# VH-VL binders against p40099, part 8

Target 1, 211 residues: p40099
Amino acid sequence: MATKQLLRRQIKRVINALDYDIIAAESHTISQAVRSLIASANSRRVACYMSMDKGEVTTGEIIKNLFQDGQEVFLPRCTHTSESKHFKLREDHHPHLIFHRMSSLKMVRDLKPQGPYQLKEPEPHIEESDILDVVLVPGVAFDIKTGARMGHGAGYYDDFFQRYKILHEGQKPLLVGLCLMEQVASPIPLEKHDYSMDCIVCGDGSIHWFQ

## First folded at step 4 (VH-VL)

Design d1 (framework fv_bermekimab)
Fold by ESMFold2-Fast, scan of step 4:
Order: sequence, then C-alpha cells, then structure tokens
Structure d1 (fold): chain C 211 residues (1-211), chain A 123 residues (1-123), chain B 107 residues (1-107)
Amino acid sequence: as target 1 above (211 residues)
Amino acid sequence: QVQLVESGGGVVQPGRSLRLSCTASGFTFSSYGVHWVRQAPGKGLEWVAAIWYDGSNKYYAESVKGRFTISRDNSKNILFLQMDSLRLEDTAVYYCARDQYDYVWGSYEFDYWGQGTLVTFSS
Amino acid sequence: DIQMTQSPSSVSASVGDRVTITCRASQGIDSWLAWYQQKPGKAPKLLIYDASSLESGVPSRFSGSGSGSDFTLTISSLQPEDFATYYCQQANSFPLTFGGGTKVEHK
C-alpha cells in the first residue's frame, strides 16, 4: 500500500528529470523491437496508447509503423461509467477505458485533447474495438523479472483487461508493457486486481517474456 | 533558429554524378522526415525524394527512381541526395525541406525549406 | 499518381482585392493539402496546412478551405507583399505532387 505509493513517487521523480533526448532514443529502440515482435506474433488488431508529453515511452513511431505494416490500430479514451454503455465491475468503480479504431495516421495526428486528463483521444462516436490481438501498455514502473506493472493508480487499464476477459469468455490479448530503462523496478508489489504483462519491451531493446 | 542549408550544386556534364548535401540546425534532426524538392528555371515545384527520420523508408519520384539515392547521417545532421546518370531535365534548384511534424505526426507538408542549390549542365 | 490541377495559372490584381485560387485533386485526399507562397528568388513558405490551418506567423488575410478533392486559398485583401506565386500540394500519398502554380501579379 504505502510501499507502492513510495515507489511510485520515487520512479516519477527520476522519470520527470529525464532529458527528452534520452526518452526519444529509448523510444526509438523500443519501437524497432515492438515492430519485430508484432510481426513475429502475426498480429492484426493492435491497441496502442497515446503517449503523454513527458515521462513515458513515446508511441508515435510505433503507431506510424503499425499503419505502414497494415495493422488495424486502436487508441484509448478514458471515460466514466455514466458516459459509457458498459457494465461496472463494482458499484463504486468509475474509471472506464474504451479503445476506438483509427482509420489513418492523419486521424491520429488530428485528435484533440479531451477527457479528464486532456489527452489526445478518439471522439466517442468512433467505432469501438471488439477483439484485440495485442495491447501496448503504459506504466510508471515495470518489473522485468516478474512481469509486474505499476500504473498511475486510477486503474483504467486493469479495469479494461478484467472487463475484456469477462466479455470474451476468458480470452485476453497479448499484454506488452513498454518500459524506459529508468522505469525498471523490482520488486513491484501486486494488488489483487493488478494485471501482469505477458511481455515487457525495454529501452535497451531487450524483450522479457513471462508465463 | 531552425535552418536548412543546401550545398553541392554546380555545373555538371550529362551522364555524370553529383552529390547534394543539406545541413540541419536548430532542431532534433533525427526526429524528422526530410525531403528533396526541385524547381526547373521558370517552372513549378516537383517533389523528388523523401527519407524517414531513421533512414528506414525512402520514396522517390518516378522520374528519378533508379538514378537518385537519398540518405542521411543523423550523427552529423546531414541529408544527402546522390544523383547518378544526370540528364538535362534534372536542371533545377534543389531544396531540402522538413516535414512539419516530427517522426510521429509527419504530414508530408513542409514547414521549413533551405535556400536551394542550383544544378545546371554544360553540354 | 494524384494529379493536382490549379487554377487560374495567373491572376492580375490590385492591392485591396480579394484573390481566390483553386486546386483540384484527381482523387480524394481528405484534408491532406498544403498551400505555399514563393517570392521571386526565394524558397517557398508554408501558409496553410491540413487544408485550412494557418501556419504560425502567417497573416490572417490568408485562409484555406475544402476537403476531399476541391480546395480554395483566399487572400481577403491583397497587400503589396502578397504578389507571388502560390502552390498547392497533396500530402495524402506518395509520390507527393504539387499544383502548377498561380502567379498573382500587378494589374
């Protein structure tokens, strides 16, 4: 609980102090590794996050590569259960993540800031995802020994994974964490509802697989 | 602050080779796709070639395909155009141009251009 | 290849005039269109991107409109520094192609 919050604060301090050129270099290396991984997995329907201005692996190169290689691209929108037609996992649970299909790189580039975090997100009327082959997952920290992921604390991605599993009769997409070297931490405490990654791709180009 | 400077143009004989360079400063060159655009004397603009930020993808106009090679050196912030088997119809001012958005959001619309370098022939 | 047809090829105008230049793509290009201004002896300068977005530092008298295949550049009140050649360019697909240009010249 307390330990998790302390670790989150410590990692965020380190990440916020990183120069853009370090983030750019590691993001490029990750993008090349991800491209090879997706090709090897023969994946068609890929969900990818829209990277924030600072403090995480940037995903624009990945998104550009996905379109170039002919994959179907899905991007997230953060919402509230009162605004969506999806079911709640718990009565008091409000975070809700929906992926929407992007038809072109131009559509992605032209997205406007919206939602609670003012992220560039798809409009609500855009086609929602059904089956996904791969989800590229953001996080504050990742454990490359266990596959554990620490998010920002709101639970959007863990909510989505649990909801997806219920709706698809126990099936889930391949969960791929994207990790700057400075985001590697071990051990990461896991809560009951936390999802571990199937695979983590790091800023040095290394790829770590988990059972 | 953003600057692109072309060099390497000059007078050349038909059938020979010439290498153009474009030196970039004032921005993170390795994050941007860059292009060559030419303009024959008194004529309009013609797109020639493009290269992605990391050199992985290259595109050419049909008129130069197989004769021109685009490349870049991100450690030196330099874009190159190797022009082989030059023809009289290649007479033009050659501009290098930067894609408006970085490698992520490249729209293939050009926000900064160099001053141009002239390629002419003595036949 | 996407052919860009620009009209007129030249227009004679006076300071204060409204000038309209059109550009037609041979197939749909969404809003992937830019407009450039080129003055004699100078490199082109970006005026409009995404068909209607004004580039930073460009005067508000310039505006772009259109989507799909038909596009327009408008100069609402021509100034002395606006006598130049204007080009449209499609950014939808390779090879990238420019219109033939429109020369805005003195009456």
Scores: ipSAE 0.000, ipTM 0.482, lowest interface PAE 13.1, mean pLDDT 86

Design d10 (framework fv_bermekimab)
Fold by ESMFold2-Fast, scan of step 4:
Order: structure tokens, then C-alpha cells, then sequence
Structure d10 (fold): chain C 211 residues (1-211), chain A 121 residues (1-121), chain B 107 residues (1-107)
């Protein structure tokens, strides 16, 4: 019953104890695999997270590669439905994720801490995303047998995916989870509103497809 | 009510072995990570070892690596600490402690009363 | 290893006093910090977790603050039952480490 909380805590401890060289090496391997995957899918509009937490795949190299290869790059801003004009999935206000277009690496570098978590995020006036081809998804743990993802529990990404699907007549972007080898866990319990990944890219360079 | 009871402490000679036990009751033992924490007489707390809820992962303080082995028997609700090659600096009260599973982090919400490990001359 | 430095090692206080204990981590530990109270001959008792969250059943005169590397435990108005030794503990990474302790004793 308490498995999710226990699993999150234990995985974060393992990740926090990892030498930075291990995280950097796995992140580099993932960056190479992601670059190849995006090219093969002929994807043009890519949403990527800003790696500002110690316990995840770093995305700096991925973002540099996206700009170098001519993709349109989008980064997330955490907000709340009480502060946005976007429609709500629930009667009451709730946490809300919006992606914004980045025009250059310099723009990304110059981002200021924003929002509830004081992470480097786009300003609210920056162009919001419409169609996305790929979303690179962070997580605490991933199940490479099922595609299940365990997030931090706030529901930002799951909310975004559901709202995107409604707004785009059932269509959704390719959901690609980025996973250090130390974040692989099975089984991961799924809740009713959790989104599974279409694809998981792991620190050993392996790519796992689902459905 | 949650209870942890340590046993197996005693007077030992340097270089010998002891096995400590901690019997848990009042909660679902198999759902919690559990730890050993020690305290030398008149000194502070020192974390010794931890074991995940299912026994799959084990962690040790550098001072005890290679000498101590943590294990658990979820069918009997018992935590063990096998202590080999004991040294005078291992003299301490040994506590077993439950990880606070409803709160993020390895914080210890319940502790046993401790069992003393000491050395004869 | 993350080293936890606790200050002061002891403090002499009277009932009704405000007591402040500090804890410094040798590296950033976010809010992965707990405070414990230990009375003579007894096991420790959890007071505060996640740097500032009060454990159930702990009196509101106890409070924690801080993030990153610097943390504080405050007892706003010391009571007779509060004379004890207090320890901080980081839960950011293994090995788990405790501060050296602060003994709050009678003046």
C-alpha cells in the first residue's frame, strides 16, 4: 500500500549517492540515443525538461543537440490553473504545466528561477506550445517491462498529457522517459490517471518501446 | 501499538562474534525499511546499517563494512545484525529503528530500547 | 560522507528560555534533515522531519528551519521535560550521519 512512497525514497537515496561521473556518463549515453531517436522519427517540435534536480538524467547536452540539429525546443513552466487561462480537468483549481518555445541556447542559459519550485523556467509571456511531436519526460523511476513511470507525486506531467489529448482530438506526442540505470524498477504501481511512456531510453543506451 | 525489541547483546572478547536480533510487532514489518543505530557510552548516535523492506538492498557505515551483516526474516518479523571481528570501538548500545515510511527520507519514527554490547578484560 | 556539525555542544538554560541549536552539513542536503530528542537512559524520539515538519504529538514550542546546508532547531519556551540531548540527522544520502549532539542542561 505504501510501496510507491517507499520506492521513491529508496531510489532517491541510491541516486543521491551516485558519483557525478556516473550520472554524466549515463546522461551522455542517453543524449546520443535520444538524438538518434528524434532524427529517426523526423520530429521537429520537442519538449524537454530542465534538469535542475540531482536525482535525474541531465538534459543540457540534449538541449544543445536539439538546437544544433534544427529542432524547435520547448521547456516547461510549473503553474496553477488559478494563474492561467487554460481549461481545467477538475472543477477546482489544480497544478498545471505549460511549455514555452525557446529560440536559442542563450535564451535557455539566461532563464531565471521561477514558479513554486524556483527552477529555471520560461517567463509567462513567452510563446506557448501548440503541437508537440515528442516530450522528454522526467521521473523518479521507470519500469522498462511495462512503460510505467513514477513521478514526484504532484501530477504536473500527467495533467499536461491528458489536457493535450483532449485539446488535440485524441492525439498526443510521443512520450519518452529518460532513465538512469539506477532508476529502473519493477513493478511500479500505477494509479488511475498515470500516463505510461511510449518509449524509455536508459543509461546503458537501450531503448524500450511499448504498446 | 508499534514495538521494537532488541536482544543478543552482552559481554564479548575482541575478535569474537555476536548476533543481535530485533523483534517487531504492531505494524506490517515487511513494508518498512529498518536500521541499526549505535551509541557508545556517553557519546553520540552513529548509524550502522540499513536494509530495505524486501531485503534486496543493504547499506553499511564504513567502520563496519566487511565485518557486519544485516539481514531480515519477514515471515517472523525479525531484523538481525551479525557482528564479526568485534573491536573495542564497537562498544555501544545498539538500537533498531523503523524508517518513517509515510514521510520522505530515512527518518526514525520508532526505536527499540537498545541492547548493550561491551567487552571483558 | 556528509559531515554534520552541531553547535553548541551544550547549553545551560532555565525554564521559559528560548533555546536555539544549529546544525551545518558539509554539503547541500536540501531539506533532508531530522531532529531527535534523547533523555538519559532512553532511546531517541523524532521531533522534526524534512527540516521543518513537526512530528505528530510533539509540542508546538519545537520548530525547525533551514535548507541546503544550515539548519536550526528552536524551543520557544523551555519546559522542565525539555532538558535532554538533541541530535540532527541528514537523510540525503548514505551513509546516514548524525550531528554530535547538544545537551540542554539546567542553569
Amino acid sequence: as target 1 above (211 residues)
Amino acid sequence: QVQLVESGGGVVQPGRSLRLSCTASGFTFSSYGVHWVRQAPGKGLEWVAAIWYDGSNKYYAESVKGRFTISRDNSKNILFLQMDSLRLEDTAVYYCARDEYYVWGDYFDYWGQGTLVTFSS
Amino acid sequence: DIQMTQSPSSVSASVGDRVTITCRASQGIDSWLAWYQQKPGKAPKLLIYDASSLESGVPSRFSGSGSGSDFTLTISSLQPEDFATYYCQQANSFPLTFGGGTKVEHK
Scores: ipSAE 0.000, ipTM 0.451, lowest interface PAE 14.3, mean pLDDT 84

Design d11 (framework fv_bermekimab)
Fold by ESMFold2-Fast, scan of step 4:
Structure d11 (fold): chain C 211 residues (1-211), chain A 122 residues (1-122), chain B 107 residues (1-107)
Amino acid sequence: as target 1 above (211 residues)
Amino acid sequence: QVQLVESGGGVVQPGRSLRLSCTASGFTFSSYGVHWVRQAPGKGLEWVAAIWYDGSNKYYAESVKGRFTISRDNSKNILFLQMDSLRLEDTAVYYCARDHEYWFGELYFDYWGQGTLVTFSS
Amino acid sequence: DIQMTQSPSSVSASVGDRVTITCRASQGIDSWLAWYQQKPGKAPKLLIYDASSLESGVPSRFSGSGSGSDFTLTISSLQPEDFATYYCQQANSFPLTFGGGTKVEHK
């Protein structure tokens, strides 16, 4: 864990120093690749994260494309297990992620900053997701050789994937990691609660599949 | 308004035990790593121990390893430091401090408590 | 352990003076360095993190520079409230370590 934390700090230093024009260019390339991927998979219900100001693939273009192509769009809200009807997986682990349906691009644009990260998140009363075909997953770093993902350490996404799997009898959505070239790292150690990606889309447009 | 309030310091005899507490308010305690940092009278700062946001990882200075145990209760927003086999060299004001960044543990201290004094009698 | 050597141990200065404090790490720490201000009887206050990033609410007269093993804290024009002890701290690896401190005193 100490090694994983050190690696996370080192990678965060690198990605936080990236110029926005580099992030924008790679995010555009990723958006094109993701659009083709979703079309090829004939995916209808797509969950996508709201991107931070820097240090990760921006998702504005992806979200716009999803609406243009007629997909049903879901965005995440970070919460606590005490504030939801959902069960908790571990006694001391209370971070909880819920996806909410967005009916239009205007609805997304009108979202207000909320929660500990002050990201534009859906309001609690908005329709919660049931079945999802694809989840576009953020991360600090990705291993394009193994599918391993290093998240922010809070476990919001790993918690969501595990409870989704339990609630849907072992089924899960296609997990697609979005990766700037500068976020590629190997090896990334896999912890017991971590979920690996099914697919990683990188800033050069390459798509990497895993079993 | 972020606050950290230490308690539990006092006068002890060498070889005894003492438990320090730090009560957090004004932020989501369960989202932050937290630390103990001490300062001997008239001396500089010395990092003592750290614990991750969920309690899964703990780190100690070599001088206290095996004698001190850091723990937290996220349901009560309390950080603890159990100090066993206390030595004269442990005399200090003990501060609890919050990690500067969510989850990543950047290991800088943006908010500190007022400190609690641990000292020794004969 | 990474040793942090701070110099000078004390400096005498007048209001309006430019004050520089240096910190040297015994090995490379990239830019994983913070600076703190401490007044007598009070807890330390974070001034600068990541070697050069100014903490919110800290006056712009404070600045940090350096990378690798050599770092500097500069106060461009010393104010009455700046008389205090300053500490550097490395965040590169455990155990976390502080410099010995620099006391900024009235001339």
Scores: ipSAE 0.006, ipTM 0.496, lowest interface PAE 10.4, mean pLDDT 85

Design d12 (framework fv_bermekimab)
Fold by ESMFold2-Fast, scan of step 4:
Structure d12 (fold): chain C 211 residues (1-211), chain A 122 residues (1-122), chain B 107 residues (1-107)
Amino acid sequence: as target 1 above (211 residues)
Amino acid sequence: QVQLVESGGGVVQPGRSLRLSCTASGFTFSSYGVHWVRQAPGKGLEWVAAIWYDGSNKYYAESVKGRFTISRDNSKNILFLQMDSLRLEDTAVYYCARGPEYFWGEYYFDYWGQGTLVTFSS
Amino acid sequence: DIQMTQSPSSVSASVGDRVTITCRASQGIDSWLAWYQQKPGKAPKLLIYDASSLESGVPSRFSGSGSGSDFTLTISSLQPEDFATYYCQQANSFPLTFGGGTKVEHK
């Protein structure tokens, strides 16, 4: 975890220093590529993250496009097994994500900051996701040669993917990493519980497939 | 204190060009989409054009498409409307209007400038 | 294009009256509708967004209702400062379109 933590700190330092204009331009390019990708995959049920103020691809345009194109939209809530009463995957791990259905763009716009990251998150009583076709995945860094992803270190997304696989008899959604050019790193060290992406969409519009 | 101030209107001849400006203050201009809305004397409101917060997306009314160009300079907090091939039916007060914040908000205009008049001698 | 039809085009009213203005979209726009007030020689002011949400600083005598294609703006008790022209606007799709306006006049 030490080598991962060093790389994570190094990349966070770089991306936190990026001008908003760079993040906005790359996020727009990614939004266009993602829209085409989802359409070509004929995907209906799409989980997307609520972007932070800094340090990652912004997802507002993607979410707007999903509603315009008639997709069902799901957003994450960060929680713990002690609060949600969902089963534990591992004895030592309690953080996990629950995705909740958003009925409209207005519902998303009106979400209030909450949870550990002060992200705009759904209320816990909103309809939880069942089957998902696509999950748009945030990260600190992505390896465009291998599909490896480095998260913030809490393991929320990796826990969700493993939990989803168990609940859906080994099936998983298409995992699409969203990557600013400044977040590209190789090699990314992988631990036993880490999930790699099925594809990564980068800020230059390139799409990298793995499998 | 949010302010939008239009300038550049005046008396023009048909077929000529005119450039309108809208200077923004009191808010983070680079975080907002902005629009041009016009109103002919004694008539109603007509939406003309929109530009997203970062300049990446632009939209136009059919009546002006191909003749008008919307642009912005986020470093100077200025919105522009370049009006080419002007026609008598372009006679109106032109307002700049704010909204939405970033690109995923809805298109409601919470702040408007005072307008600048474009008219023709004939 | 989505056409917005307002009725009436004008209404004569006295202070204290209940005034209702209607707006009809040529196709369904969900709740993506705003109402504006415009006084002579002035820019429009946003009153209501999302069909029924009151803009900050707007008096509670103003209310909006409706969804789909039929919408209403109500002024529960008309005040002297409310004599103005009112416009609806759909925010569902580009091009954005306004209603023709309703002038609320004295008497």
Scores: ipSAE 0.000, ipTM 0.453, lowest interface PAE 15.0, mean pLDDT 85

Design d13 (framework fv_bermekimab)
Fold by ESMFold2-Fast, scan of step 4:
Structure d13 (fold): chain C 211 residues (1-211), chain A 122 residues (1-122), chain B 107 residues (1-107)
Amino acid sequence: as target 1 above (211 residues)
Amino acid sequence: QVQLVESGGGVVQPGRSLRLSCTASGFTFSSYGVHWVRQAPGKGLEWVAAIWYDGSNKYYAESVKGRFTISRDNSKNILFLQMDSLRLEDTAVYYCARDSEPLWGEYYFDYWGQGTLVTFSS
Amino acid sequence: DIQMTQSPSSVSASVGDRVTITCRASQGIDSWLAWYQQKPGKAPKLLIYDASSLESGVPSRFSGSGSGSDFTLTISSLQPEDFATYYCQQANSFPLTFGGGTKVEHK
C-alpha cells in the first residue's frame, strides 16, 4: 500500500508538471466557488492559509474576496508549545497552529517569510482567533469520496482542529479542503489523529459534502 | 543554527546490538524527515534508513531490513537507529541527515551530523 | 534499485583547472539529483540539488546540468579548498542511492 510519503511523491510529480496557467485557472474557479460557499453558510470569521509558491491552490484571490465581502480574516502561524505556552495536546507532539486576525489586505501583503518553514506568517503579538466559522484547509491530496486529506507534513492542521474542539466544548469550524483536480486521490489512508474535511472544493468548481 | 549530533557508536561484537542517537537543535525537528547514511572506512556513501516527520512512514535499505529499526522522539528532538544482529559489513561511520525540505520533502540532505563510528572487536 | 555510476573514480587537477564529473542513472530520474562534497574526516556538504540548483552559500564556480539519466557537475576554476571527493545522489525513489564518488586530487 501507498504510504503518505509515496502518495506525496506521486502528487508532487503531477503538480510539478502542471503549467502555472492550469493552477491559476483552477484556483480562480475554486475562489469563485469558495466565495459562494462562504456567503451561503453565512460565515463571518474565516481562517485561510497563505498559499506556498508551488504545489497547491493559490489563495490570494480568496483572501482579497474575503476582505471585500466584509469577512474577518485569520491567517496561520506555525508554532511550538515552548514558544506559545499553549497546553500540550499529546506528550510527543508540540507543533501547532495559531490563527491571527488580519485587519487589512495590506497587512497580509506586508507579511514576511519567517520560522523554520519560511512561510509568510503573522507576528506572534497579533490578536489570536477565538471562534472560527470556516477554515480553508490546504493539503497534498484529497479523497472526494471520503473527505480524507493528506497534509503537508507536521500535523499542524490536525493538531489545531483537536485543540479547537477541546477549547470549544466539542464544536469545530466547517473544514473546507481546497483541491486542484490533480490532487484528487483515492484511497487516502487515515491515521488515528487525522481529521477529514466537511467539504472539499475542487478545481472544476464541484463541491463535495461529507456527512 | 541547525545542528545534528550523533552518539552511541563504539566497538561491538558480531551478532550483538547497538543503538545510535542523533540530537537535533536549531530547527523544528518534528517538521522534517530525517535519514541515516553510512560510510565504510575508505568507501562511499550508503543510504540506510528514513523516517517521516511524524514517525508514520519508515524506509530501509535492503541490506538492513529486519535488523535495523529507525525511530524518533519528537518531544526530545532525537532520532534513533536500533541496530540488531550486527555484521562485519555494518562497519561504518553513521551520519544522521536532515531532509532539505519540510512538508513536501525532496530527499536531499542539507544538514549532516559529524558521524559516529561503529566498529567490531576481534 | 537505481544504480548511480560516477566517472571518473579520480581526477588529478591543478588550481585554476576546469573539472567535470559525470553521473549516470540506470533508469530515468528526471531532475531528482543532488551533488555533495566531502573532505577527509568531515561530513558531506550539499552543493547542487534538482540537478542544477546551487545550494545557498556554495560558490558560483560550481554548476550542475543534465536530466533523465545523464548528469554533470562542473567546477569552472578549481580552488585549493575544492580538493575533495564528490558524490551524486538520486532522490527519485527509494532506496535512495549514491554514486561511487569521484576524488579530485592534486597533480
Scores: ipSAE 0.000, ipTM 0.456, lowest interface PAE 14.1, mean pLDDT 85

Design d14 (framework fv_bermekimab)
Fold by ESMFold2-Fast, scan of step 4:
Structure d14 (fold): chain C 211 residues (1-211), chain A 123 residues (1-123), chain B 107 residues (1-107)
Amino acid sequence: as target 1 above (211 residues)
Amino acid sequence: QVQLVESGGGVVQPGRSLRLSCTASGFTFSSYGVHWVRQAPGKGLEWVAAIWYDGSNKYYAESVKGRFTISRDNSKNILFLQMDSLRLEDTAVYYCAREGYEDLWGSYYFDYWGQGTLVTFSS
Amino acid sequence: DIQMTQSPSSVSASVGDRVTITCRASQGIDSWLAWYQQKPGKAPKLLIYDASSLESGVPSRFSGSGSGSDFTLTISSLQPEDFATYYCQQANSFPLTFGGGTKVEHK
């Protein structure tokens, strides 16, 4: 019965009205919890999104921590299936996400805004990811009771997870959703192609596991 | 340039069926939710049906629920409205309309509309 | 269903006039409201979304205001091309609903 697009816009309005200090405080708490989680999982190859100025957990501190702890860091680039060697899951789905290896924090800092959303993204010629241990997943809203995630509607991450699973014999990385307290919503309906999180880390430092 | 073109309207008899089509060009059709909105002659706008970008969720106005079926073919960039058990009160110009996007998020505001196709009845 | 009551149903105006159209929702819809312009025999055109955001390419003489259940569309200085019917639409919940329309016509 729940309408995803109305929920997306409701959460966006709430988040855009938040004081930046609240986002910063919750993001710091999440960064501490994520650091511990990655260490305990003995994870080496970590994909992390590059955060926007508003509307989500900021990832600058997480990325800095990953380099300090000797992790291999991968950042996303949004593309179109026509620009990639990768196979399509269906003919009519064009959003396509590729992760690229970052060799240093300086490389990340030097990234320029690209594409229609002016996100800081890796250049196309940078080494593409193969095996990933963990993907830190952005979202508009997360259901901490079920692990359901609501993305921005374009399907970039869900497409990536399904293609990854096919290419790796049913294996997938640990999917960790990062969630401001103000992004918690229930129920979030799951559609056929939606991926649930294995774990959600919230702005209060709580970690919720879902198999 | 974004374009939506409706077709399939015409004169029909009560109780019959008609299928409307809307052909999209100039944008990535598979990334947008699309709707049907109708307007009876000399009357206001009435929302009829919606379908999500991937075809997974469909919504209908109560007046057409069970009689109309919305569908899409993303490989051909076409939106459909199958209209069964047509009634005189279904007389209207039928518009297809695209949901707008704000940043990375969709909206239920219609930023582009087709020219409309007229559905009317004989005798 | 959320009912949208639009007023007035028609207004007679001259070029250069300030025109104000109001829209009232039967329930709170926050800022989930759009305004459209429709000329005879043409499809509607989006003017304002999210109650007050001007759509790209729409002249600055158009403005929207309001939140909750009461909304206003203002045309600060009516131009010849602005004689048309205007509709509000709530985007808060399904079914989506439109106001009855306001016809802006020549004196």
Scores: ipSAE 0.000, ipTM 0.454, lowest interface PAE 14.4, mean pLDDT 84

Design d15 (framework fv_bermekimab)
Fold by ESMFold2-Fast, scan of step 4:
Structure d15 (fold): chain C 211 residues (1-211), chain A 123 residues (1-123), chain B 107 residues (1-107)
Amino acid sequence: as target 1 above (211 residues)
Amino acid sequence: QVQLVESGGGVVQPGRSLRLSCTASGFTFSSYGVHWVRQAPGKGLEWVAAIWYDGRNKYYAESVKGRFTISRDNSKNILFLQMDSLRLEDTAVYYCARDQYDYVWGSYEFDYWGQGTLVTFSS
Amino acid sequence: DIQMTQSPSSVSASVGDRVTITCRASQGISSWLAWYQQKPGKAPKLLIYDASSLESGVPSRFSGSGSGSDFTLTISSLQPEDFATYYCQQANSFPLTFGGGTKVEHK
C-alpha cells in the first residue's frame, strides 16, 4: 500500500543520513542486550541475518558472540521457489529464504557475495536449518508499541515464518527484531501476510515484549 | 595481487597544504573501506582517517579534524588525503591501509598496507 | 577514546625463545583486536585478527589470546626473521587506537 511505501521511503531517508558512528554505537548496545537475551532464554539454535550495508543494525558482533557462547549459528540465503524445490506458499510469490548452518566464524567471514542481491550468503549445498530457537530479524522500521515490522517489501522473512510454522506443526521460533532508535515508527500499517515480532531490541538497549 | 601505492609526500613548510594519493590495484576497490595511518620517525602507529567503501561516511582522529579531508575516486581506484594547515606534529610516514573485510563487516583490522610516503618539514 | 597499553616496550631474546607481549585496553573491546609486525623501513603486516585468528600465510608459532580488555601475543619459538616491532590495535570503535609497540631485539 501507498501509505506503507511512503513510510518506508521516509525512514530510509533518515537511516541513510545516519553516521556510521551512531549505527556502530547502537549496534554494540543491541549486541550486548541480544547476548543477554539469548543466554537467559537458553537458546541454542540462532538464525541471524548478514548485515549487508549501512542503514540497519550491524550483526558482526552478534555473530562473534554467538560462536563464543557456543550457539549454533544459521545465516540466510535468498532464493526462488523454482530453484529450491520448496513448495509455494502463495501462487504469485516466489521470494524464498533458507537458513544454512555455519560451522565457524571463519566460514561466515569467507562468504562471497551471491544471489539476486549480491549479499554474502551461504552456498546452496550447506546444511539447511530444521529447528530454530531464535531468529534475529532485520527491518526498515519497527513499532515498539505493537511489535509490527516493516520489511523492504519482497516478503522473504514473512514467507519463511509462515513456511516454518506449517512445516513445524504450528510452532515458530522466537522472532526478535533488531531496531536502531531511528527505525522506530508508529503506527506501522500491517498487511495480511506480515508477521509481528515477539520481541524488539532497540539501539538504546531497551527490550520490548509482545507475547 | 593486492597493491596499495602512496604518493604525494615531500618536504613542506608549516601552514602549507599537501595532498596524498593511494592507488589501489588487484582487488575491487569500491567494495572496501580504506584508512590512513601515520608513523612519526622512531615512534608508533597513529590512525588518522577512514572512508567507507562508497565514500559516504568519513572518520578522523581528533588531532586532524578540520584540517584533513579524506576522499576517494572509485572509478580510478584512488584514495586521497587533503592535508591543510600542516603542523610540525604532522611529520610522519603516511600509510594507506585496507579493511580486512569488505562492505559493512566493520572489523577495521588492516590486511594490506602501502609502502608509505614521507611528509616532513624544512627549516 | 580507548587507550591501548602495550607491555613490555622492548624485550631482548634469542632464537628459540618463547616471547610474550601483552596489550591492555582501557575499556572492553570484546575480541576486536589485531596484532601487527613491523620491520625497519617497512609497512606493518597483519599477524592476528579477531584477537586469536591467524592471518593466512603467518607461521603457526604466532598465536593470540584474550578477550575483553586483556590480550596476549605469543611467539612460541623465536626465529631470526621475527626480530621486529609488534603493535596491537583495537578495532572496536572510532578513533581506532594502537598500542605503543614492543621491540623484539637480539640479545
Scores: ipSAE 0.005, ipTM 0.492, lowest interface PAE 12.7, mean pLDDT 86

Design d16 (framework fv_bermekimab)
Fold by ESMFold2-Fast, scan of step 4:
Structure d16 (fold): chain C 211 residues (1-211), chain A 122 residues (1-122), chain B 107 residues (1-107)
Amino acid sequence: as target 1 above (211 residues)
Amino acid sequence: QVQLVESGGGVVQPGRSLRLSCTASGFTFSRYGVHWVRQAPGKGLEWVAAISYDGSNKYYAESVKGRFTISRDNSKNILFLQMDSLRLEDTAVYYCARDSEPWFGEYYFDYWGQGTLVTFSS
Amino acid sequence: DIQMTQSPSSVSASVGDRVTITCRASQGIDSWLAWYQQKPGKAPKLLIYDASSLESGVPSRFSGSGSGSDFTLTISSLQPEDFATYYCQQANSFPLTFGGGTKVEHK
């Protein structure tokens, strides 16, 4: 069978070739759907990723809307157990995410590129998240029939979800995958430690629930 | 006073089954990963199996995979090892051991039981 | 699987001696290594974790060093209660693996 790595490479080729206008239009549609979803779920503590330059749903509009609607906003920082002094979840996997509280849209705009991937990330001293109601999850591809997600291969989000469950007595936030239409793929192979989404929001505005 | 007490060892025939138990006291059992480690007579230590604090993750040494099943009952503070299709090379003292940190992936063993012997008759 | 090669398999020593035991991993394990002491008929006892951190209640004559693939346990001045078998263990990846052990015995 084709490996997860081969599928990831094939999809990344397609999405990296997408015109910015397509990404922007679908991201706007997703932003509107996410805003309605969060309001209807009465969610207050929302973790959202900082979008990369290419190949995924952009989150600038979502983050602005979260502040406008009075939600508490948390953004991720990539770290390692030797730096963070957090416990190791798996022996062969020391990289992990920490989400940090953002107090304003200005604070988000002023973030500087840092870490191994040079993403705009919170400083280490900023308040770390406790309870989260919703995590808006990035990915390379999503299966809208099963809820399966394929990440970039480093395992940061799957590690975070397992770590969160340990710290919160088996509870987890609502996992919402954000998916350009061009990122829809089926079937997506799942490994033992992969997390499926509770909900996927797609570039056509459709929302897919898995229970 | 952390304590781990193994039981269920004994003399068996090849191909039979045994279930080992490890009863924990003196700490919040439901917050710790726990392991089985064995030692053949006059030989070194061999890690056998592990189970996460909530039972969601289980790990096995290749030599026992498909034959042994690790499980736990957090309401009773008991760890189990179900040993099926036993072989002569499974002869050993079996120790249960607690991970050194709660809710951790560090896999160091700060407390061990006294061990229970599994051996074979002719 | 990560193989842990421990040397020597035995060492003859006298009280007051400095004893050094070496452990080599077949691949890099960062600092994810522990050392245990086992006396005859007893369960092992944790001495050192994270390659160099001394477990609470363990005498300061015990020390660990190393990172990556090469690790050392040192007993700076051997005491009568230190005659035992010592094991290293990697905590980097499953399956967890132990070294073959080093027996510290009387000359």
Scores: ipSAE 0.000, ipTM 0.435, lowest interface PAE 19.2, mean pLDDT 85

